VHH binders against Rho GTPase-activating protein gacR (gacR). Designs and how they scored, part 16

Target 1, 191 residues: Rho GTPase-activating protein gacR (gacR), of Dictyostelium discoideum (Social amoeba) (q54xt6r319to509)
Amino acid sequence: MALSTITEREKSDIPMIIDKSIQFLLLEENITQEGIFRVSPNQKQLTDLKNNVNAGYITTLDGIDDAHLISSFVKAFLREMPIPLFTFDLYHSLVDCVINEEKYDCDKIKISNAIVLVLQKLPKPNFLLAKSLISLLWKISTKSSQNKMTTSNLAVTVAPNVLYPKLLDIRSLTNANATIEFIISNFNNIF
Key: E = the ipSAE of ESMFold2; O = the ipSAE of OpenDDE; V2 = 0.75 times the mean of E and O plus 0.25 times the DockQ between their complexes.

## First folded at step 19 (VHH; framework vhh_brivekimig_d4)

Design X2 (from W2 with N52S S53E G54S S57D L59Y; at its last look DockQ between E and O 0.01; V2 from the best seeds 0.00; counts 0 for: pae E 18.1 > 2, placed apart)
Fold by ESMFold2, look of step 19:
Structure X2 (fold): chain B 191 residues (1-191), chain A 119 residues (1-119)
Amino acid sequence: as target 1 above (191 residues)
Amino acid sequence: EVQLVESGGGVVQPGGSLRLSCAASGFTFSSYDMSWVRQAPGKGPEWVSYISESGGDTYYADSVKGRFTISRDNSKNTLYLQMNSLRPEDTALYYCATDYYGSGWMDVSSQGTLVTVSS
């Protein structure tokens, strides 16, 4: 279901279940957990959670304290959206800011300013969810000495779910990873 | 020589309208997505609107949705911004930019056109 449809029905800025998932993951005990966003959960638990949310049986995460399950649920939600979080229309725009860094004299501030302009083109629900998600990933990366999740590691696990073109090729994954890594690393300059 | 030349700015009262034009030369205008960007005194650049190379896709910043309309005429190599219901916060230097692969950044230096909304 489209992101704007969910937020309109709920009268919310971000789908409530995903917002609660992100807030749960922001807890200190979860952002310091080794392998957060990378370690796979019990697959049956993930499938059951997805099915129960889709059927409307679960509207909160009460009774779920497994950060690996919740982070995998967030990735699955993002992957299964009919249009990726950063949209098909903006894929090349975002990637080109980071990949063609010589256009900006390899200056991270200039690159970040270009990204800000591209992100203004996102639908409001997409922008707000992206800000919330990248804020979480940035905070996780600040604890990498404990959780072992650098910006590079987080980008590898998350980028394929949020930034991809309509027609994939072998460069799409590498370009998306580099772009998301830059956005996480420069969160404070971009959002 | 590649050029983008903005025009149509001026002084207008709140609630008024202006139509900006951006004349392009020295490159294949119809091959590029285009954007309007504005910069108010003492502030950083703010993206205003985007239009695809064909004119088929348009996007607007929330601050201008419903008031501004971007368009292009590829036969005249001209980009337009129709600005209605102008507010004091719309006061800025407005300039057009090629969206280099949709990045929203200028490929060419331009001077812009000043829009002042005041009583």
Scores: ipSAE 0.000, ipTM 0.114, lowest interface PAE 18.1, mean pLDDT 82
Fold by OpenDDE, look of step 19:
Structure X2 (fold): chain B 191 residues (1-191), chain A 119 residues (1-119)
Amino acid sequence: as target 1 above (191 residues)
Amino acid sequence: EVQLVESGGGVVQPGGSLRLSCAASGFTFSSYDMSWVRQAPGKGPEWVSYISESGGDTYYADSVKGRFTISRDNSKNTLYLQMNSLRPEDTALYYCATDYYGSGWMDVSSQGTLVTVSS
């Protein structure tokens, strides 16, 4: 289901279940979990959670106290959307801002500003969800001494699920990783 | 740094076979569940197969059941995907990831390996 369809039905800025998931992951006991967004949860639990949420049986995360399960659920949700979070149309624009920084002799501020302009083209639900997600990832990175998840690690785990083109090439993944890493690292200047 | 390097892709005719490999480094490979995912042009990433850290549990997408076999060698930090009876719709970039069944998430640092199935 498209992101806009979900938010329209729920009359929410972002899908409620994802919002709840992000809020849960922001808790101190969860944000500091080693390998958050990388470590696999119980497979059956994840499958059940996904199925139940998709079927409309679960609308809250009550009773679930597993950061790895919830982070994996969030990833799965993002991946399963028909259009990536950052959309197909903006992939090259976003990636270009980052991978060509040397070519254009741009500093971090200039690159951030360029990204801001590109992100303004996102649908509202996408932008809001991206903001929330990247904020979460940034905060996670600040706890890297505990959770071992640097901006680079987080980018690797999340980028392929939110930023990819329709026409794929062998460099798409690497470019996406670099782009998301930059966005995470410069969250405050971008959002 | 976590690294996953896929190999074994290529061009094959329909009905052909390929064996993909994924070399893992920078983390304790044997402690992580692994998955193969693929991404075809114009489509989002698709989960293909899952194998538990011990290799005791395997799962497959319906689209590849009976044709693909996932395996791992923890002593070599390597993940494998045996692909038989390949079809044109299997054409995609294939990635390995520390993923879980059904999630479809990719957490790879590599470029993937291209599999092209065409006459």
Scores: ipSAE 0.000, ipTM 0.253, lowest interface PAE 11.1, mean pLDDT 88
ESMFold2 (binder alone), look of step 19: mean pLDDT 81; pTM 0.805

Design X3 (from W2 with D33A N52D G54S S57D L59F; at its last look DockQ between E and O 0.07; V2 from the best seeds 0.00; counts 0 for: pae O 10.7 > 2, placed apart)
Fold by OpenDDE, look of step 21:
Structure X3 (fold): chain B 191 residues (1-191), chain A 119 residues (1-119)
Amino acid sequence: as target 1 above (191 residues)
Amino acid sequence: EVQLVESGGGVVQPGGSLRLSCAASGFTFSSYAMSWVRQAPGKGPEWVSYIDSSGGDTFYADSVKGRFTISRDNSKNTLYLQMNSLRPEDTALYYCATDYYGSGWMDVSSQGTLVTVSS
């Protein structure tokens, strides 16, 4: 289901279940879990959660106390959207900001500003969800001593699920990783 | 640092076969379940196959069931994907990922390996 369809139906800024998931993951006991966003949960539990959420049977995360399950659920949600979170149209524009950093004198602030301009083209739900997601990832990275998830690790695990082009090449995912890593690292300057 | 290096991709005709390999390093390979995922042009990542840490349990997407076989050699830190009866719709960049049972998540510490199935 399209992101906009969900938010319109729910009359929410971002899908409520995803918002709740993000809030859950922000809890201290969860954000510090080793391998968060990398470790796979019980497959049956994940499948059941996904199916029940998609069917509308589950609208809360009550009774779920598994950070790996919830983080996996979030990744699955992002991956399964018909359009990636950062959209197909903006892929090259976003990646160009980071890959061609010399265009901006390799200045992180200038690069961030350029990214900001690109992100202004996102649909509102996409932008808001991206902001929430990247915020979460940045916060996770600050706990890397505990959870072992650096900005690089997080980018590797999340970028391919949110930033990819229609026409794939061997460099597209590497570029996406670098771009998302930059966005995570410079969250405060971008959002 | 976790590294996964895929290889074995190429161009094949429909009905052909390929065997992909994934060399893993930077983590205790034998402790993690592994998956193959793929990303076709214009599509998001798609889960292909799963194998538990011991190799005892395997799962496959419906689209590849009966045609693909996942295996692993923990002594070599290597994951394999035998692909038979390849179809044009199997054309994609193939990646291996750690501990992503059935999720199709991308843990792209590598460039993947391109599989092209065309007449």
Scores: ipSAE 0.006, ipTM 0.264, lowest interface PAE 10.7, mean pLDDT 89
Fold by ESMFold2, look of step 19:
Formats: sequence, C-alpha cells, structure tokens
Structure X3 (fold): chain B 191 residues (1-191), chain A 119 residues (1-119)
Amino acid sequence: as target 1 above (191 residues)
Amino acid sequence: EVQLVESGGGVVQPGGSLRLSCAASGFTFSSYAMSWVRQAPGKGPEWVSYIDSSGGDTFYADSVKGRFTISRDNSKNTLYLQMNSLRPEDTALYYCATDYYGSGWMDVSSQGTLVTVSS
C-alpha cells in the first residue's frame, strides 16, 4: 500500500508505527548503540513483528526495547512498500545531482540546493517520512565514535531499501549508496 | 550461474577452532558485501557476521564478538570465518550470503557447512 493511502487512513503525516519506531530509535541509548541499522535482529522476532503490524495486531511498540529489531523493522517496512520512499520517478533526478557533481562545480552547497528542488517533487507523506528518517540517520552518524555507524555505513545498509530504480543493477546500488550518504551528511542543508 | 559453496565445517571440542570458507563464482565477488548466517537444529536463522565489499568494515552478533573473525580475499573470490573458542551453542549449519534483508541481484545457491561443537 502507498504511503499516501496509509497516512490518509490514519489521518497522520507519516505512518504511526514508523513514527513511533523513529522516536524510539532517537533515544540516547539507541543512537549510541554499536552497529545500529547494521546488526541484524533475531529473524523470527522480525518476521513476527512485521506480520503482526501488517495484520493490525500491533500499533505500538510497547514492550519492545531492542534497537536492532526496530531499526531492521523500519528498513523492512520501507523495502516492502510498492513504491520506494524516494519513488521510481525521481530516482535518476536525485542520483544525477550527486554523481554529476562537476555540473555543480563539485560544490556541496550547490549539489544540496539541486537535491532540495528534486525532493520538492515528492508526495507530501514521502517527503515527511524521508525528513524524519534522514534526521535520525544524521543524528546516529554524529555518534559514530561510539556506534561505528558513519554516514557511509548507514548509507550502505539503508539506501537499498529507499532509493532504487525499477530495474536493479550493481551501478544502481553504488549510485544509491553515494546519494543517500550525501543526503545524510548534508541533512541540515537539504531539510 | 551464481554459486556460493561453503566448506570447513566439522566436529570439534568446546574451546576449539575452525575456519570456514565460502567460494564464490558466477558474479563479481569484490562488488558485494557478504554475511555469515547460521541455523542451529530446530531454530530459525541467525545472522553471525558482516563484511563490506572492500573488507574494511566488519560487524558481529554479540554472541560471537571477540571469538569469530570474518575476512575476505577478493583475489580468490573467497569469504572466510575464523571461529575460535567454540561453544556448544555455536553448533549450527553455517551459510554465506550477500544480503540477509537487502537487495538481491544474484541467484544464490548454497547448502551450508555443518559445525558441531560437542564433548
């Protein structure tokens, strides 16, 4: 189901379960956790959580205090959307801002401004979720001395779930990783 | 055809060591991050370790940190897992994989290699 369908049904800006997941992960004990977003949880627990959320049995995170489980759930939710967070339509426009940096004189402010223009074309729920997600990832990266999760490490594990074309290839993965890394690193200029 | 073939398993006493290998063929191994996953008898799969495509960044499950070391040799298309200080709870069928929940561009075939830790 499309993000706009979920947010209209919930009368919310972003899906409630994902909003609660992001707020949980923003807690200091979670953003400093080694390998957050990279270390895998117990697979059965993740599958059970996904199934219970999809069936409507779980609408809160009460009793769940495992950051690796919740961060993996966020990635799985994003991957399983029928259209990726940054959409198929904007994939090339967004990636081109980062890979064609000479067009912007290799100036990260000019590149960031170009990205802002592309992101303005996102549907409102996609933009708000992207802002919330990238804000979290940026904050995690500021604690990389403790958690080992640099912007590069976060991009590698998150980008495949949010930024991909309809027909995947290895270049698409490399370009998506570079693009998400740039967006995390330049969060304050872009959002 | 994309293939991953694990080897190096066996029966070992608690406290012993084993080195697992994963031979890759049919794809550009050096372009992909790799993981080890294990499945104990009657249990679901458990992620063990991860290494990026260059070998620079590694991560481990808490249960194996300090005892296991993941490595790769991109010139030989081979992934390794050095397993030291083995415990009975490490008994499992061990698999290599490119992404546990990531994008799949590869058709991957694997039977795994069995590690049994018993006295």
Scores: ipSAE 0.063, ipTM 0.500, lowest interface PAE 6.5, mean pLDDT 84
ESMFold2 (binder alone), look of step 19: mean pLDDT 81; pTM 0.817
OpenDDE, look of step 19: ipSAE 0.000; ipTM 0.265
ESMFold2, look of step 21: ipSAE 0.026; ipTM 0.468
ESMFold2 (binder alone), look of step 21: mean pLDDT 81; pTM 0.818

Design X4 (from W2 with D33A N52S S53Y G54S S57D L59Y T98R M106F; at its last look DockQ between E and O 0.02; V2 from the best seeds 0.00; counts 0 for: pae O 10.9 > 2, placed apart)
Fold by OpenDDE, look of step 19:
Structure X4 (fold): chain B 191 residues (1-191), chain A 119 residues (1-119)
Amino acid sequence: as target 1 above (191 residues)
Amino acid sequence: EVQLVESGGGVVQPGGSLRLSCAASGFTFSSYAMSWVRQAPGKGPEWVSYISYSGGDTYYADSVKGRFTISRDNSKNTLYLQMNSLRPEDTALYYCARDYYGSGWFDVSSQGTLVTVSS
């Protein structure tokens, strides 16, 4: 289901279940979990959760106290959208801001500003969800001494699920990783 | 450095079979769960199959259940995916991923292997 369809139906800024997931993951006991967003949860549990949520049987995360399960659920949700979070149309624009930084004289602020301009083209639900997600990832990275998830690690685990083109090539993944890493690292200047 | 190298892809007719391999290096293979993930043009990554570190547990996406079989040889640091009864919708780049659920897959210096199912 398209992101906009969900948010329109729920009359929410972002999907409620994802918002709750993010809030859950922001808790101190969860944000500090080693390998958060990386470690695979019980696969059956994840499948069941996904199916139940998709079927409308589960609308809350009550009773679920597994950060790895919830983080994987979030990734799965993002992955399964018909259009990536950052959309197909903006993929090259976003990636170009980062991988061709020579065009921007390698100034992080300038690059951030360029990204800001690109992000303004996102649909509102996408932008809001991206902001929430990247904020979460940034906060997670600040706890890297505990959870072992640096901005680089987080980018690798999340980028393929949110930033990809229609026409895939080997560079797409690498470029996406670099781009998301930059966005996470420079969250405060971008959002 | 972690390396995953996929192989075994190719062109096959519907109903055909392929066997993919993933050679792993740069980490203790036997300590990590592995997954196969695929991505088709215009679509996001799709988790295909999961296998625990020991091989004791396997899971499959509904789309491939009964047709695909994941396995591993820890002595050879190799992950496998036997694909039977292939369908056009199985056409995709196939990647192996270390201990990341397919929704968060990555391949460091990996190109994936292309599987094309067409008549």
Scores: ipSAE 0.009, ipTM 0.205, lowest interface PAE 10.9, mean pLDDT 89
Fold by ESMFold2, look of step 19:
Structure X4 (fold): chain B 191 residues (1-191), chain A 119 residues (1-119)
Amino acid sequence: as target 1 above (191 residues)
Amino acid sequence: EVQLVESGGGVVQPGGSLRLSCAASGFTFSSYAMSWVRQAPGKGPEWVSYISYSGGDTYYADSVKGRFTISRDNSKNTLYLQMNSLRPEDTALYYCARDYYGSGWFDVSSQGTLVTVSS
């Protein structure tokens, strides 16, 4: 089997600490936590974590058991990328699928299929990280009765970090929120 | 096996130019952003320049902006750094690195090529 010859580095296109962050947040105790991705952590702790990771002093999340800190760390990583997760090139194509729903007869399956075609154009690392992130957000939304985080709430806090155009305008945030909300809500049809 | 191999270093007078190349193999080069990093004697690593996976977006450290140009040829799996108007403070070991999203979190880097700028 070809898989048996592939090294661990050749199998992963997601930085290890971000992948570990997402896996930590997927634990049942974390996806049910009230306000996950919305509640702010201690800002000194977040700044210290970012600095220690960037300097190479922290390579694991061992001993960190604060879901609000880790979810904020993930958002900070996404926000600080020089190119957003969904890229500048695909911003308009992706948003147009959701905002111009009449083009697809307001059919969520047709809209989802159009999104699939757009996402195929993502660089492989971006696609894999997006799949992992949206999977996590979808699972969080299935527990909204406990954690109080609907797909709308999650989109508002996450979308500005991952989907924006090179030239921002007033509609950019509203369009990004609506698009990410749709993608979370329709995860199973898109990924 | 993922590999990055650079070339083009050497000794040059102040005001001179050099072109560094970095040949990539063992991965889909066009799916990854790339960076150049340098390390001067007695100093820590300093990020120099970044180029997006498509080549459409480039960024530079303030110390090299206007003098250095990063480029890539995805059909040849090769990254380049054109270094003009070189100064003694540009003396360093230069290496290329695969850059996750321009985050500065490099997972693969080359061995490095020495650039010496002296009169």
Scores: ipSAE 0.012, ipTM 0.437, lowest interface PAE 8.7, mean pLDDT 83
ESMFold2 (binder alone), look of step 19: mean pLDDT 83; pTM 0.833

## First folded at step 21 (VHH; framework vhh_brivekimig_d4)

Design Y1 (from X3 with A33Y G102D; at its last look DockQ between E and O 0.04; V2 from the best seeds 0.00; counts 0 for: pae E 16.1 > 2, grease 24.5 > 24.2, placed apart)
Fold by OpenDDE, look of step 21:
Structure Y1 (fold): chain B 191 residues (1-191), chain A 119 residues (1-119)
Amino acid sequence: as target 1 above (191 residues)
Amino acid sequence: EVQLVESGGGVVQPGGSLRLSCAASGFTFSSYYMSWVRQAPGKGPEWVSYIDSSGGDTFYADSVKGRFTISRDNSKNTLYLQMNSLRPEDTALYYCATDYYDSGWMDVSSQGTLVTVSS
């Protein structure tokens, strides 16, 4: 289901279950979990959660106390959308800001500003969800001494799920990783 | 350094078979669950199969169940994916992934192996 369809149906800025998931992951006991977003949960539990959410049987995360399960659920949700979070149309524009940083004198502020302009083209639900997600990832990175998840590590685990082109090439993942890492690292300058 | 190197991809006709391999190094392979993930053009990464550290338990996405078989040889630090009855929709770049937290879901050094199913 398209992101806009979900938010329209729910009359919410972002999907409610994802918002709840993000809030759960922001808890101190969860954000500090080693390998958050990297460690695989029980696959059966993940599948069951996904199926139950899709079927409308689960609308809350009550009774679930597994950061790895919820983080994996969020990734799965993002990658299973028909259009990636940052959309197909903006992939090259976003990646270009970071990969061709010389266009902006390798200035992080200039690059950030360029990214801001690109992100203005996102649909509102996409932008809001991206803001929430990147905020979460940035906060997770601040706890890297505990959870071992640096901005680089987080980018590797999340970028392929939110930023990819219609036509994949050998550099797609690498470029996406670099781009998302930049966005996470410069969250405050971008959002 | 954790490394995952996929191989075995190629071009096959519908109904054909391929066997993928993933050579792992840089961590205690036998201590971690391993997965196969694939990414098709225009789509996000899709989980394909999961195997526990001993190889006793295996899991499959519904889309590949009954057609794909995941296995591992811990003595060789190698993960396998036997793909039978291949379909055009199986066309994708295939990656192996580990629960090893230093490598994440996908190793950044991994280029994957391309599987193309076409008549």
Scores: ipSAE 0.005, ipTM 0.246, lowest interface PAE 12.1, mean pLDDT 89
Fold by ESMFold2, look of step 21:
Formats: sequence, structure tokens, C-alpha cells
Structure Y1 (fold): chain B 191 residues (1-191), chain A 119 residues (1-119)
Amino acid sequence: as target 1 above (191 residues)
Amino acid sequence: EVQLVESGGGVVQPGGSLRLSCAASGFTFSSYYMSWVRQAPGKGPEWVSYIDSSGGDTFYADSVKGRFTISRDNSKNTLYLQMNSLRPEDTALYYCATDYYDSGWMDVSSQGTLVTVSS
């Protein structure tokens, strides 16, 4: 189901379960967790969580305190959307800003401003979820001395779930990683 | 438990060769694409190569094309990277990755093997 359909039905800016997941991960004990977003959970627990959410048995995360489970649930939610978070239509526009940085004199502010213009074309639910997700990832990266997750590490684990073209190839992975890394690193200039 | 254990790294002079291995366990290795990724000190991760589940299709980053060869032996659950004509810019932590855990193209259980190319 499309992200805008969910948010319209819930009368919300972001799907409620994903918003609660992000707020849970923002807790100090979770953003300092070693390997957050990289370490895989027990796969049975992840499958059970996904099924229970999908069936409506779980509408909150009360009683779940495993950051690796919740971060993997967030990635799974993003990957399973029929249209990626940054959409197919904007894939090339976004990656061009970062991959062809010499077009902007390798100036991070100019690159960031170009990205801002591209992101304005996102559907509102996509933009708000992207802002919330990237804000979380940026905050995690500020704790990298504790959690060992740099912007590069976070991009490698998250980008394949949110930024890809319709025809996937290995250059798409490299381009997506570089683009998401830039966006996390420059969160304050972009959002 | 999915495990990926890299080996074969070391210190080598420019122009030298190394062969990296990745021993896989805890999943059906022959069903999944495998990749080599590297991370130089102070740099972000860089994709190096991938190979499809059967070993029939291989792909390489431009920076390593013609010098590196990815291969796999599905009977031994092992992924390989033959690295020839090594350059100082190939110095990095090398690790293998799979999409097995349905969390993307990376597997967090990989610890990597260090390759240092220096005179």
C-alpha cells in the first residue's frame, strides 16, 4: 500500500507504527547502541513483528526494547513499500547532485541546496518520513564514538532500502550509498 | 546464525597479489548474491564486486576491473576475491556481504580482513 494511502487513512503525517519506531530509536540508550541499524535481529522475531503489525494485533511498540529488532523493522518497512521512499522519479535527480559534485564546484552548500530543490518534489508523506528518518540517522552518527556507526556505515545499511531505480544494478548501490551518506552528513543544511 | 568469516589479508608491495576468502555458514549460500566491499581508513565503504548465486554473472567497480576477479565455490560455501596488480589505493578493510537477512545488501556479521599495500 502506498505511503500516502496509509497516512490519509490514519489522518497522520507519517504511518503511526513507523513514527513510534523512530521515536523509540531516538532514546539515548538506543542511539548509543553499538551497531544500531547494522546488527540483524533474530529473524523469527522480525517476521512475527511484521505479521502482528500487518494483522493489527500490534499498534504500539510497548514491551519491545530491542533496538536491533526495531531498526530492522524500519528497514523492512521501507524496503517493502511499492515505491521507494525517495521515489523512482527522483532517483537520478538526487544521485546527480552528489555523484557529479564538480558541477557544484565540490561545494557542499551548493550541493545541499540542489538536493533541497529536488526533495521539494517529493509527496508530503515521503518528505516528512525522509526528514524523520535522516534526522534519526544523523543523531546516531553524532554518537559514533559509542555506537561505531558513522554516516558511511549508516548509509551502506540504509540506502538500499530507500533509494534505487526501477532497473537495479550495482552502480545503483554505489550511487545510493554516496547520496544517502551526503544527506545524513549534511542534514542541517538540507532539512 | 549467519556467519561470514574473511581471511587472506596482509601486507603486500605494490604490484603484488592476494587472494581473499569468505567462509559462509548458517544460510543456503548457493541461493544468494555475494559481494566484496572495502573501507579505507577514514573513508566510507566502497563496493568492489559482486557475483550472482550460480557464479555465472560477475560485476566490478571500474577502479578494480581487470585486476580483481570474484568467484565462488558453492560446494564449499566460500566466496573468493583474487586481487592482482595491487596499488596503494587498494589498502582497506575488505569484507563480504550478502542480502540473506532481508535487511539490504549488507550482513553485519562480517568482520573483514585487512589489506595493506605499501612499499
Scores: ipSAE 0.000, ipTM 0.114, lowest interface PAE 16.1, mean pLDDT 81
ESMFold2 (binder alone), look of step 21: mean pLDDT 79; pTM 0.793

Design Y2 (from X3 with A33W S103L V108S; at its last look DockQ between E and O 0.01; V2 from the best seeds 0.00; counts 0 for: pae E 4.8 > 2, placed apart)
Fold by ESMFold2, look of step 21:
Structure Y2 (fold): chain B 191 residues (1-191), chain A 119 residues (1-119)
Amino acid sequence: as target 1 above (191 residues)
Amino acid sequence: EVQLVESGGGVVQPGGSLRLSCAASGFTFSSYWMSWVRQAPGKGPEWVSYIDSSGGDTFYADSVKGRFTISRDNSKNTLYLQMNSLRPEDTALYYCATDYYGLGWMDSSSQGTLVTVSS
């Protein structure tokens, strides 16, 4: 189901369950947890959570305090959307900003400004969810001495779920990782 | 209901100082990051500073680094911004935000507090 359909049905800007998931992960005890977003949860628990959410049995995360389960659920939600968070239409525009850095004199402020212009073309629900997700990832990366998750590590695990073209190849993944890493690192200049 | 109420703005000469306050209510203040954002006349919003939940880590925009200090008192649910060596380009409406709200993650009071540095 498209992100805009969910937000229209809920009369919200971000789907309720994903918003609650990000709020849970934002707590200090979770952003400092070693391997957050990388460590796999119990797969039966993840499958059960996905099934219960899809069936409507779960609309809150009450009673769940496993950050690895919730972060994996967030990745699964993003991966399973019919159109990726950053959309197919904007894939090349976003990647070009980061990969063709010489066009911007290798100046991260100029690159960030170019990315801002591309992100203005996102549908409102996509932009707001991207802002929330990247904000969380940036905050996690500032605690990397404790949680061992650098911007590079976070990009590797998250980018495949949010930024990919219709015509997928191995170079597309490398480009997406570099792009998401840049966006996390420069969150304060982009959002 | 989340409320953020800013105060402490005013008119100062270049080189002067001001201390802004943000009183927070309606959520567990000590669990969330806080920030200051400003909007100069005719410009879009600009991030100024972040502080983590405990006050242990602080972050600043390059334009204010070394001049501004963000702090918080979790026992009083209050966020602060000490602004020193003020310049005309610091003239703006200042507001605080929290990442408690899922929509936008950064939120601010509708009041804000105006800082004017006369040139």
Scores: ipSAE 0.262, ipTM 0.675, lowest interface PAE 4.8, mean pLDDT 85
Fold by OpenDDE, look of step 22:
Structure Y2 (fold): chain B 191 residues (1-191), chain A 119 residues (1-119)
Amino acid sequence: as target 1 above (191 residues)
Amino acid sequence: EVQLVESGGGVVQPGGSLRLSCAASGFTFSSYWMSWVRQAPGKGPEWVSYIDSSGGDTFYADSVKGRFTISRDNSKNTLYLQMNSLRPEDTALYYCATDYYGLGWMDSSSQGTLVTVSS
């Protein structure tokens, strides 16, 4: 199911449950949780949450006070969509922006500009959700002294859920990690 | 065990009609949102339509809007999809699901029913 279908149904910019999840994770008590987006929650609770949300029982996150559960729910949602957040079509274009540069840390502006051009090809819901997600991840990284989640750590945990090709290989994973890490680190120059 | 069994698929000519059924068991059917999802050959799954628990609210993908009608009979634990003005691009395997977001979190074991639209 495409994001555009969900957002059209809900008359929202991004899926409402994901927006609520992101807002929850942005709270000070949650963004500072050690290992946020990395630590696995109770699997039964995650399964129950997924099922209840998908069945229409839960449309809010009321009563849930577990950052690891909610972050894992977000990852599961992103990964289990039939099309990755950054889409199959743009995978190589995005990765090439970062990987083809010998030293991307020395020419961040150039790479950022190239990524911006690629991201303009995203459907609107995808772009908006990507912006919200990457913003969250960037903010989380600014609290790395507390939550121990650097841009590198976050990229490793989130990249496989949002940026991947139809044909997966080991290089695809490493390239995606580097790409998402760059996007997180340079959020302000890209979005 | 949650079970969803689709039926009603077949071969029809363009402009024809079909009515799909989904028999549900193993859960409180009347408490769940229900949806139809389809997957065409070589394509990913596509959300088609959903209906709320009571049947009062329905929604359709743009591609089927005005042609398809989703309904349910909670007394029979059955979901329906009336498909009119069928087109070749509607050719797909059709699944019913308790899947509000089209993610297939609950009923991945469904076999679906095949709809083929061809001259």
Scores: ipSAE 0.063, ipTM 0.431, lowest interface PAE 2.2, mean pLDDT 89
ESMFold2 (binder alone), look of step 21: mean pLDDT 86; pTM 0.866
OpenDDE, look of step 21: ipSAE 0.026; ipTM 0.488
ESMFold2, look of step 22: ipSAE 0.216; ipTM 0.634
ESMFold2 (binder alone), look of step 22: mean pLDDT 86; pTM 0.866

